# VHH binders against 1-(5-phosphoribosyl)-5-[(5-phosphoribosylamino)methylideneamino] imidazole-4-carboxamide isomerase 1 (hisA1), part 14

Target 1, 247 residues: 1-(5-phosphoribosyl)-5-[(5-phosphoribosylamino)methylideneamino] imidazole-4-carboxamide isomerase 1 (hisA1), of Ruegeria sp. (q1ght0)
Amino acid sequence: MMIYPTMELLDGRCVTLDKGNLDAPMIWHVDPVETAKGFAEAGAEWMHLTDFNALQGDSSNQDLVEELIRTAGLPIQLGGGIRSREQAEFWIEKGVGRVVIGTMAAYDPAAVAELAKYYPDQVVLAVDVWQGQVMTEGWRKSGAWTPEAFVKAFGNAPFAGILVTDIDSDMSDLDAQLGLISGLAEQAHSPVIASGVVRSKDDISRLKYLPNISGALVGRALFNKTITLEEAMETAQPNPEPVAEFL
Key: E = the ipSAE of ESMFold2; O = the ipSAE of OpenDDE; V2 = 0.75 times the mean of E and O plus 0.25 times the DockQ between their complexes.

## First folded at step 5 (VHH; framework vhh_gocatamig_d2)

Design a7 (at its last look DockQ between E and O 0.70; V2 from the best seeds 0.00; counts 0 for: pae E 10.6 > 2)
Fold by OpenDDE, look of step 5:
Structure a7 (fold): chain B 247 residues (1-247), chain A 117 residues (1-117)
Amino acid sequence: as target 1 above (247 residues)
Amino acid sequence: EVQLVESGGGLVQPGGSLTLSCAASGFTVSSNYLAWYRQAPGKKRELVAGITSGGSTVYMDSVKGRFTISRDNAKNSVYLQMNSLRAEDTAVYYCATYQYSGTFDYWGQGTLVTVSS
């Protein structure tokens, strides 16, 4: 399973939001660019980047994001505020590895499917789930979609991945979250990336045994030093298949 | 000891210009993130402009094209050039930084900018 070290930006700062609350971000006092470089140095193949300003229609982080794309040393999976083909293409042209699309996908699935076809391996579908419904606009609006229906609507669109986040009011119910993600993964035709479920090494250990999970985002746990990226990546490695000893 | 001292605030007419200065001590501005924030009466403090250690700049949308953040490494200072000032730009402006310590932001005392006819 692939580990996606995750960075979230607000006003040029690394942050973590509690349940998407932009009014009370946890600010990490680290340099975003140096942190990203650190991810690359640790051996990460991808990093996930969320721009919370862009999510709000604010381009304040644009220069920083561009710098990250140029200097991080690893491809970036960028989410936040990409709500049109033009915006997606803008970032693709800037050299981003992947664009994450959520809200737009809920409102215009056909357009996003077409975008995925036009830019194979560069579009990630975001599926944010709250109480059985797909959420849009930064978890602010409940959509008309069930997760299953939402994923199904895209058929065999060539997404680079499907990023599934189970937004749970009670973050203690890890089993339920994993169940949701695993269930969707079974139906998906693209690699599924688990979001918001890694808090410890144990979580990674559990995830790696789930079928059809290709990766997991790790954000807060890295910044609060609960897990090192190296540890996370090592833990995520598949165990060698037991060799059947035939007597 | 980290210290930030703002200056340059004052009364200016709409359409006017003003340059704010932030003198830093106890750290190197070129190696750290610095930002200008502002707080208007009855409003939340908001980012106006920032400059990363790498030199990238951050601007709130409403000030893009009008405000410019810059730094003078020799003077260990950060500046905010404000052009085409508007009434809505009236606020106390603060200089802020953080260090790779994971602790807290450092703030200046603030400088008042009043845009009024």
Scores: ipSAE 0.278, ipTM 0.714, lowest interface PAE 2.3, mean pLDDT 91
Fold by ESMFold2, look of step 5:
Structure a7 (fold): chain B 247 residues (1-247), chain A 117 residues (1-117)
Amino acid sequence: as target 1 above (247 residues)
Amino acid sequence: EVQLVESGGGLVQPGGSLTLSCAASGFTVSSNYLAWYRQAPGKKRELVAGITSGGSTVYMDSVKGRFTISRDNAKNSVYLQMNSLRAEDTAVYYCATYQYSGTFDYWGQGTLVTVSS
């Protein structure tokens, strides 16, 4: 299972948001560029990057994101504020490895499916879920899409991945989060990447044994040092034959 | 001991220019994220501009194109060039850094910029 060390940016700072709450970010006191280089040094194959300013239509981080793409030393999967084919192509031309698309996919699934076909291995579908409904950037409206219907709307479009986030992380039930992700992975025709579920090494172990989960984002747990990136990747490696666990 | 000392504030007319300086000691500016923040009376402290260890910059929307953050590694200093100043730019300006490895933020004492006709 692949580990995506994950960086989230707000106003040039590495942050973690609780339920996307932009008014009270947890700020991590690290340099973003040095941190991304550290992901490459540790041997990560990809990193995930979310630009929360861009999600709000604010280009304040653009120069920093371009530096990260140029200098981090590993391919970047970039999300936040990519609302059109032109914006996706802009970042692809800047050398981003993949673009992550959520809001545009909810409004124009056919266009996003075509984009995935035109840019093989470069488009990731974001499925952000709140209380059983797919949420879009800057929108919170009931009745738009269930997660299952949303994924189905894309048929066999060749996404590089389907990134599933249960935004309602304040529910203290990791099993429910894993059930949602596992259920979508069973019906998806592209690899599924879990987001928002890794709080410790044990969570990586649980994800590793779920079928059809190709990767996991690890953000907060790296920054609060609950787990090192090396430890996360070691835990995620395929094991030899499993041993039965008994009391 | 990390110290940041701002200077260069003062009174300036709208449309004018001013350069703020931040002298750092106890660490090297070339290895650290440094930023300028400002705080007007009764308002929250807000990020104005930042510069990464690699030299890339971040600007708040209202100052983009008017302000320029830069650094001089030989002088261990960071600067904020402020052009086309407006009344809403009136604030105490602070230089700040993160300690590498996740220690708490360090802040200077601030320098007052007043934009008034």
Scores: ipSAE 0.006, ipTM 0.340, lowest interface PAE 10.6, mean pLDDT 83
ESMFold2 (binder alone), look of step 5: mean pLDDT 83; pTM 0.830

Design a8 (from p04 with V29F G54R V58I M60K E100Q; at its last look DockQ between E and O 0.57; V2 from the best seeds 0.00; counts 0 for: pae E 4.6 > 2)
Fold by ESMFold2, look of step 5:
Structure a8 (fold): chain B 247 residues (1-247), chain A 119 residues (1-119)
Amino acid sequence: as target 1 above (247 residues)
Amino acid sequence: EVQLVESGGGLVQPGGSLTLSCAASGFTFSSNYLAWYRQAPGKKRELVAGITSRGSTIYKDSVKGRFTISRDNAKNSVYLQMNSLRAEDTAVYYCATYSQDWKGTFDYWGQGTLVTVSS
């Protein structure tokens, strides 16, 4: 299972938002560029990056995101504010590894399915769920889809991944989060990546043993230092074949 | 204690220039993100420009190309060079940084310096 160290930006700072609340971000005392380089140095194969200014239509982070793409030393999966094919193509041209699309996908599934076909392995579908409904516009508006119907609407579109977040769950509801993610993974035709689940090493262990989960985002837990990235990746590795007991 | 002191505000004509300065003390300046925010009458406080500890910069769209943020770690100072000023740039400008702990919101703000762009 692949670990995606995750960085979220607001006003040029690494942040964590509680339930998407932009008015009270938790701000981490780290440099974004140095932090991304640290992900590469630790051996991560990908990172995930969310631009919360861009989600609001604010391009203030654009130069910083371009710098991250150039200098982080690993491929970046970028989300936030990608609302059109032209915007997706802009970031692909800048060298981002994948674009993450949620709101546009909810409003025009056919266009996003075509985009995924045109850019194989470069488009990730975001499925953000609250109370059984897919959320859009930075988790502020229901998209009038169930998660299952939303994923089904894309048929066999070749997404690089389907990123599933249950934003309704608190930190004690891991079983509910895993049930949602596992259920979608069973029906999905693309790899499923779990988001908002990992709070500790134990959460990675639980995800590792679920079939059909290809990866997990790890953000808050890295920044508050409850787990190191090296520990997360080691825990996520497949177990070696067991040595048989000979008694 | 942490202290941020803005200076350089004043009255300026449209199209003019102004340099704001923020002198900082009471924290490890070179390791901190610094930003300029502004608040116009009846508006929310908004980001104008930010600069990371390693010198990466961000700018509000409407000021890109006109404003330049910079820092001088030897002088514990951050600057905002404001060129081609417009009436909508009229606001109180604040220097800001966050606390030194591993997390938090912006906890340290200067008192602000007024910039008025008027004929």
Scores: ipSAE 0.323, ipTM 0.721, lowest interface PAE 4.6, mean pLDDT 86
Fold by OpenDDE, look of step 5:
Structure a8 (fold): chain B 247 residues (1-247), chain A 119 residues (1-119)
Amino acid sequence: as target 1 above (247 residues)
Amino acid sequence: EVQLVESGGGLVQPGGSLTLSCAASGFTFSSNYLAWYRQAPGKKRELVAGITSRGSTIYKDSVKGRFTISRDNAKNSVYLQMNSLRAEDTAVYYCATYSQDWKGTFDYWGQGTLVTVSS
């Protein structure tokens, strides 16, 4: 399983949000570019980057994101505020590895499917789930989609991945989160990346044994030093250990 | 003790220019992120511009092309050049940084300097 070290940006700073709450971000006092370089040095193959300003229609982080793309030393999977083909293409042209699309996909699945076809391996479908519904616009709006219907609507669109986040899950109920993600993964025709489920090495260990999960985002746990990226990556490596009995 | 002292605020006419300065002390200036925030009456404090220790800049969309943040590490100062000022730029402007000590990491703010753009 691939580990995606995750960085979230707000006003040029690394942050972590509690369920998308922009009013009370946890600020990590680290240099974003140096942090990203650190990910590369640690051996990460990808990093996930969320721009919370862009999510709000604010391009304040644009220059920083461009710098990250140029200097991080690893490909970036970029999310936040990409709501049009033009915006997606902008970042693709800037050298981003992948663009993450959520809201646009909910409103215009056909367009996103076409985008995925035009840019194979560069479009990631974001599926943010809350109470059985796909959420859009930074988890602020409930869509008309069930996760299953949403994924199904795209058929065999060549997404680089499907990023699944269970927003409704209790942090203490990992099984429920994993169940939701794995269930969607069974139906998916693209690699599924688990978001918001890694708190510790144990979580990675559990995820590792889910057959349909190709990767996991690790953000907060890295910044709060619960786990090192090296540890996370090592833990995520396949091994001959028996399948965990958790699902 | 971290200290940030803003200066340069005042009354200016629309279209005018103003330069804000912030003198910093009590931390390793050259290694810190610096920023200007502003708070208008009845509004939330918002980022205006930021500059990383490495010199990368960030701007609020509405001030792009008009405002320029810069830093002088030798003087432990950060500046905000504001051109083409508008009424909506009226606010108390705050210099900000962060620092880490044995108690943790904290954001630090100056007392602010008032910028009033009015005819």
Scores: ipSAE 0.175, ipTM 0.648, lowest interface PAE 2.2, mean pLDDT 90
ESMFold2 (binder alone), look of step 5: mean pLDDT 80; pTM 0.810

## First folded at step 7 (VHH; framework vhh_gocatamig_d2)

Design k09 (from a4 with G54S)
Fold by ESMFold2-Fast, scan of step 7:
Structure k09 (fold): chain B 247 residues (1-247), chain A 119 residues (1-119)
Amino acid sequence: as target 1 above (247 residues)
Amino acid sequence: EVQLVESGGGLVQPGGSLTLSCAASGFTVSSNYLAWYRQAPGKKRELVAGITSSGSTVYMDSVKGRFTISRDNAKNSVYLQMNSLRAEDTAVYYCATYSQDWKGTFDYWGQGTLVTVSS
């Protein structure tokens, strides 16, 4: 299972949101560029980047995001405010590894399925769930989709991954989060990436035993130093299997 | 005592230029994010420009190409060069920084400097 060190930006700063609350971010007093370089130096193969200003229609972080893409030293999957083919293609042309699309997919699933076919391995479908519904507009609006119907609507479209976030689960109810992601992974034709689940090494250990979970985002736990990136990557490695010899 | 002191505000004609300065005392800014915010009457305080310790910058959409934020770590200062000023830029401008130490996270704000753009 791949660990995606996760950086979230608000007004040029690294932040973490509790349950998606943009009005009360935790602010991490670190340099975004140096932090991303640190992820690459630790051996991460990918990072996840969310631009919360872009999610709100504000391009303030654009130059910083372009700098991260050029200088971080690892491929980036970028989410936040990508709501048109033109915007997706802008970031692909700038060298981003993957674009993460949620709201556009809920409003125009056919266009997003076609985008995934045109850019295989470069489009990630975001499935953000709150009270049994897919959320849009930066988790501010309930959509018309259930998570199961939403994933099913895309059929065999060649997404690089499906990023699943349960944004309303009680922090004490990990089993509910694992149930949602496991259920969607059973139906998905693309690899599933877990978001909002990893709080400790134990959470990584639980995820790696679920079928069709290809990776997990780790954000808050890295910034508050509950786990190091090296520890997260080591924990996510599959257990070695004994070699069988047949005579 | 940690203080941020802004200077350089004043009255300027539309299309004019102004440079704001912010000097920090009791605090070293070289490793910190530095930012300029503004607040016009009846509006929320909003980010104008920010600069990271590595020198990466962010700008509010309406000031891109007109304003430039810069830092001078040797002088413990941050600057905002404002060009092509508009009536809509009229506000109190605040310097801000964020710091984390072993006791927790702190934000530091200056007292503000008034910029008035009118004929």
Scores: ipSAE 0.308, ipTM 0.695, lowest interface PAE 3.7, mean pLDDT 85

Design k13 (from a4 with K64R)
Fold by ESMFold2-Fast, scan of step 7:
Structure k13 (fold): chain B 247 residues (1-247), chain A 119 residues (1-119)
Amino acid sequence: as target 1 above (247 residues)
Amino acid sequence: EVQLVESGGGLVQPGGSLTLSCAASGFTVSSNYLAWYRQAPGKKRELVAGITSGGSTVYMDSVRGRFTISRDNAKNSVYLQMNSLRAEDTAVYYCATYSQDWKGTFDYWGQGTLVTVSS
C-alpha cells in the first residue's frame, strides 16, 4: 500500500483543518517547498496536495503550487477547485501527475468520465462522504448522490484512483470508516485511496489488508510528528515471505 | 516581543506606484512567513501577497503581475512594490506574520498603512 504524504495549503502556508473548518486552521510554520522535498528524500513515491484557497475560487497559491510541481522531486496529485476540463488541462500541462476531481464529477459525471478516458491514469475521483451522501463545494453542500451510486455511475472509466474521505466519523469510529472504504472498494473498478483514516501506525496496519485499497493519505500525523514518513511507509509494506529452512 | 510597523502609504493617482515597507522586530524576516493583507471599509481583510520562509511567493489574482513582495534581510524588513495602481486597490494595508507553539497559532499584525488611489 502506498503512503501519500499530504500537504494542505491556505494563504501560502501548510495547514491542517479540523473537518474542513477554514476559519480555524492549525498553521504549521514550515516551508512548503522544503517540506515537499523532504517527502521525496524520505522515499515517498507520490504526494497529495490540496489547495484550500482554490477550493474557494481563489488562485493565490498558483505560483507556489507550480513551484512545488517543478521542484518537489516526486509526482503530485493536486486537489482543490478543479471544476472544469480547462482547469484540469491547465494543471496537467504544468506537469502535475494527477488532478483530483470532486464537485465537477457530481455535477457533470459524463464530462469527468470523458476526461478520465482522455487522460488515463491522471484523474482521481474524490468521494467525500457525510451522513451517507456525497458532499460538494468544499464540503459545504450535500449532493444528490449516495457514495455507492456515485462510484457506480463512472463504470469502467480509467481513473488513477478513487479518493474516499469519511467526513463525519469520530476518532474512535475507525470500524465505520473502514466499513465505508472497503464497501466502496468492493464495487470500484479503480484502486481506492483512503483519506482521513491514518492517525497512527495501527490505522495503517488495519487498512493495508483490505482488498483493493491501494494507498492512504497521511497529513496531520506527519506534521505533528506522531509518525515519521519512513515509519508509515515501512508499516504499509507487505509482510515478507518466510525464508526456506534448507538452502 | 514581535512588532511589525508599516509605512509608505499615501495618496496616488491611478496608474501610479507605491512601495510599502514593514519593519520587523522580535524575529527574523528571512526565517519566517510574511504577508500583506488589505481591508477596504465594510469588507473583510484579504490576502494580497505572501512570502514563505523559503522565498516562495503568493499573490491574489487582481494584483498578480502588478505587485511584488520581497525581503531585505539586512534591514529585517518586507516590502510590497505596487505598480499600475487602481481605484479598487484603495484600502488599509497590513503586514502580518504567524508562529506556532504548543498552545496553537499566534497571529501578529502591524497597525496598518492607508493607500488611497484616486484621481
Scores: ipSAE 0.451, ipTM 0.774, lowest interface PAE 2.7, mean pLDDT 86

Design l01
Fold by ESMFold2-Fast, scan of step 7:
Structure l01 (fold): chain B 247 residues (1-247), chain A 121 residues (1-121)
Amino acid sequence: as target 1 above (247 residues)
Amino acid sequence: EVQLVESGGGLVQPGGSLTLSCAASGFTVSSNYLAWYRQAPGKKRELVAGITSGGSTVYMDSVKGRFTISRDNAKNSVYLQMNSLRAEDTAVYYCATYSQNPKTGETFDYWGQGTLVTVSS
């Protein structure tokens, strides 16, 4: 299972939001560029990057994101505010490894399926779940999709991955989060990446044995020093010990 | 002991320019994120501009194209060049940085005392 060290940006700073609340960010007192280079130096194969200013239509971080793409030393999957084919193509042309599409996919699923066909293995489908329904930034009041129906609707589109986040649980109900992710992974044709699950090494150990879970985002736990990136990556590897084998 | 000292504020006419300076001591600006914030009376403190250790910049939308943040690593200072000033830019401007004690993990922010910028007709 691949570990995606995760960086979230707000006003040029690394942050973590409590349940997506932009008014109360936890600010991590580190430089974004040096932090990303550190992920590459530790041996991460990919990183995840979310631009919270871009989610609000604010281009303030654009130069910083471009610098991260150019200098981090590993491929980046970028989320936040990508709401059109033109915006997705802008970032792909800037050299981003993958674009993460959420709101656009719920609003215009046909356009996102076509985008994935045009850029195979470069588009990640974001499935943000709230109260049993797929969330969109502007359309929360009229959730039209269950997570299962939403993922199934994209069946054979060549996504690089499906990024699943259970917004409701916010790490307080791990079993419910694992149930959701496992259920979606069973029907998904693309690899599933878990988000918002990893708070400790034990959570990584539980995830790596679920079928079709290809990776996990690790953000807060890296920034608050609960685990190192090296520890996370080692824990995610298949256990070669005889204790992991059936007699 | 970390210190940030701002200077360069003053009274200026609309359309005028000012350069704010922030002199840092007790840490190295080339290794840290530095930012300018502003606060007008009765309003919330808001981020105006920031610069990363790698030199990437961030600007609030209302100042983008008018303000430029820069740093001089040799002088251990950060600057805010403000052009085409508007009445809405009137505020106390603060320099800020963030630090973490690598041994304890304790994080803390550092603020200067502020410098007043008044844009009036």
Scores: ipSAE 0.000, ipTM 0.328, lowest interface PAE 12.1, mean pLDDT 82

Design l02
Fold by ESMFold2-Fast, scan of step 7:
Structure l02 (fold): chain B 247 residues (1-247), chain A 121 residues (1-121)
Amino acid sequence: as target 1 above (247 residues)
Amino acid sequence: EVQLVESGGGLVQPGGSLTLSCAASGFTVSSNYLAWYRQAPGKKRELVAGITSGGSTVYMDSVKGRFTISRDNAKNSVYLQMNSLRAEDTAVYYCATYSQDAKTGYTFDYWGQGTLVTVSS
């Protein structure tokens, strides 16, 4: 299972939000570029980057995000405010590894399925769940989709992954989060990436035994120093198969 | 005690230039995020420009290419160079920084008192 060290940006700062509340961010006293280089130096294969200004139509972080793509030393999957094919192609042309699409997919699933076919393994489908429905507009609006129907609607579209976040249960109920993620992973053609689940090494241990979970985002626990990136990656390694002895 | 003091505001004609400065005391700017915000009458306070401890910059769309944020660690100061000024740039400009307590993780905001910029003939 791949660990995605996760960086979230607001006004050029690394932040963590409680249940998506942009009005009360925890601001981390670190440099974004040096932090991303640290992820690469620790051996991370990918990082996840969310631009919270872009979620609100504000491109203030654009130059910083371009600098991160150019200098971090690992591929980045970028989310936040990508709501058209033109915006997705802008970032792909700038060298981003993957674009994360949520709101656009809920409003125009056919266009996003076509995007995934045109850029195979470069598009990630975001499935943000609140009270049994897929959320859009940076978690401000409930959509018309259930998570199950939403994932099923995309069929065999070649997504790099499906990024699942349970907003209701974020940081408060691991069993509910694992139930949702596991259920979607069973239906999904593409690998599932868990978001908002990892609080400790024990959470990683539980995730790695679920079928079709390809990775997990780890953000808050890295910034608050509950776990190091090296510890997270080590914990996510598969256990060796036990040797069966036959009489 | 952390304190930020702005200067450089004033009246300027459209197309003109101004440089705002913010002098910090009680902490070292080289390790801190620094930002300029502005607030016009009847509008919310908005980010104009920010500069990270490593020197990376962010700018609101309407000022990109016209304004430049910079820091001078030796003078413990941050600056906003404003070129090609427009009537809509008229606002009170505030210097800001954020600090985090290492033990609690709690964030403390520090704001200057503001400096008025008026762009008018």
Scores: ipSAE 0.296, ipTM 0.686, lowest interface PAE 3.9, mean pLDDT 85

Design l03
Fold by ESMFold2-Fast, scan of step 7:
Structure l03 (fold): chain B 247 residues (1-247), chain A 121 residues (1-121)
Amino acid sequence: as target 1 above (247 residues)
Amino acid sequence: EVQLVESGGGLVQPGGSLTLSCAASGFTVSSNYLAWYRQAPGKKRELVAGITSGGSTVYMDSVKGRFTISRDNAKNSVYLQMNSLRAEDTAVYYCATYSQDYKSGETFDYWGQGTLVTVSS
């Protein structure tokens, strides 16, 4: 399973938000560019980047994000505020490895499926779940979608991955989070990436045995030093073959 | 700081009407997705109606044609007009919005306190 070291930006700084609360970010006093280079030096194959200013239509981090894409030394999957084909193509042309699409997928599922076909393995579908329902701006159903029905609606579109976040679950309720992610992974045709579940090495150990889970985001636990990136990647490796006993 | 304050709930007879209002502060209603949810005793919270930033509306099947969601930009408010009310519409009604993606997409990060609607004779 691939570990995605995760960086979240607000006003040019690395932050962590509790339940998405932009009014009270925990600010990590580290340089974003040096932190990203550190991820590459540790051997990460990809990183995840979320631009919280862009989520609010604020482009003030744009130059920093472009700098990260040029200099980090690993491919970046970028989320936050990508709500049109033009915005997605802007970032792809700037050299981002993948774009994470949430709102656009609900607003125009046909356009997002088309985008994924035009840029195979460069589009990640975001599935954010609140109280058993997919939460995105502008969905086109009279009732709220289940995560399974929403994913199924995209058919065999060639997404690089499906990024699943269980918003509603208490951070300590790992079993509920794993149940959602596992159930969705069984139905999905694209690899599933878990978000918001890794707090310790034990969480990684549980995730790696679920079928069709291709990776996990690890953010807060790296910044607060609960686990190192090297420990996370080592834990995510397949278990060695069982030792044969001489009988 | 974002706040949502619901009002307009109360007791109404079957077949009656109520208008719920949601007053927003700390953000602009016209630029954001707003939704009405409800939760009946012993049941899960469910989406009733939503209005997108572009003005498109969505409704739960059982309320379609009876309920109407609308905006009032001058008052920075969202309304739910409920007509032909039924006993099964009895619930606490919540206004919700999201101003941000939760890492990968949009989530409801702001909820009102709720307003009780009771449909009974």
Scores: ipSAE 0.007, ipTM 0.163, lowest interface PAE 10.3, mean pLDDT 80

Design l04
Fold by ESMFold2-Fast, scan of step 7:
Structure l04 (fold): chain B 247 residues (1-247), chain A 121 residues (1-121)
Amino acid sequence: as target 1 above (247 residues)
Amino acid sequence: EVQLVESGGGLVQPGGSLTLSCAASGFTVSSNYLAWYRQAPGKKRELVAGITSGGSTVYMDSVKGRFTISRDNAKNSVYLQMNSLRAEDTAVYYCATYSQSPWTGKTFDYWGQGTLVTVSS
């Protein structure tokens, strides 16, 4: 299972949000570029980057994101505010490894499936779940999609991954989170990446036993030093081998 | 709360022009991606044109050079100028946008009711 060290940006700073609250971010007093280089130096194969200003239609982090793409030393999976083919292609042309597409996919699944076909292994489908439904319209309403029906609608489109976030259960019920993620992974043509699950090394251990889970995002736990990236990657190693215990 | 209302559709002869307008209420368009889609009878809904908050545009191949998308943030509106119209442009045209919950950071999408464009002699 691959660990994706996760960086979230707001106003040029590394942050974490409690339940997505942009008005009260926890600010980490670290340099984003040096932090990303640290992920690469620790041996991470990919990182996840979310641009919260871009989510708000604000391009103020654009130069920083471009610098991260050029200098971090590992491929970046970029999410936040990518709502058109033009925006996706802009980032792909800038050298981003993958673009994460969420809301656009719910209303124009054909266009997003076509984008994935045109850029195989470079498009990640984001599936954000609230109260058992995919979020597609106002905060008071869920769209008509169940997570299962939504993923099924894309058929064999060649996504690099499906990023599953249970926003309802972020820190409340690990069994419910694992059940959702496992259920989608059984149905999905593409590899599934878990988001919002990893609080400790034990969570990584539970995830790696689920079939068809290809990776997990780890953000807050790295920044608050609950686990190191090296510990997370070691814990995520495939089935322990007798050779490792014998050595 | 959040509404998109299209206008400007109608009957036009081949080679003619129309301007579609989309007025937004309940939110500010200046920070949002805005798009025009169309759906002809028996066909899938397809993206016609899009414009980012920064003003960058995208167009489907068959309308490049004929259609122009623009935004007017002061009027909270998006427009589609359609020139050299063809019979194949006959469709219901929809405007769409993506917005976010400030609490969760999650994106939500909104669609207008649509406006009919018929290109016929």
Scores: ipSAE 0.000, ipTM 0.121, lowest interface PAE 16.4, mean pLDDT 80

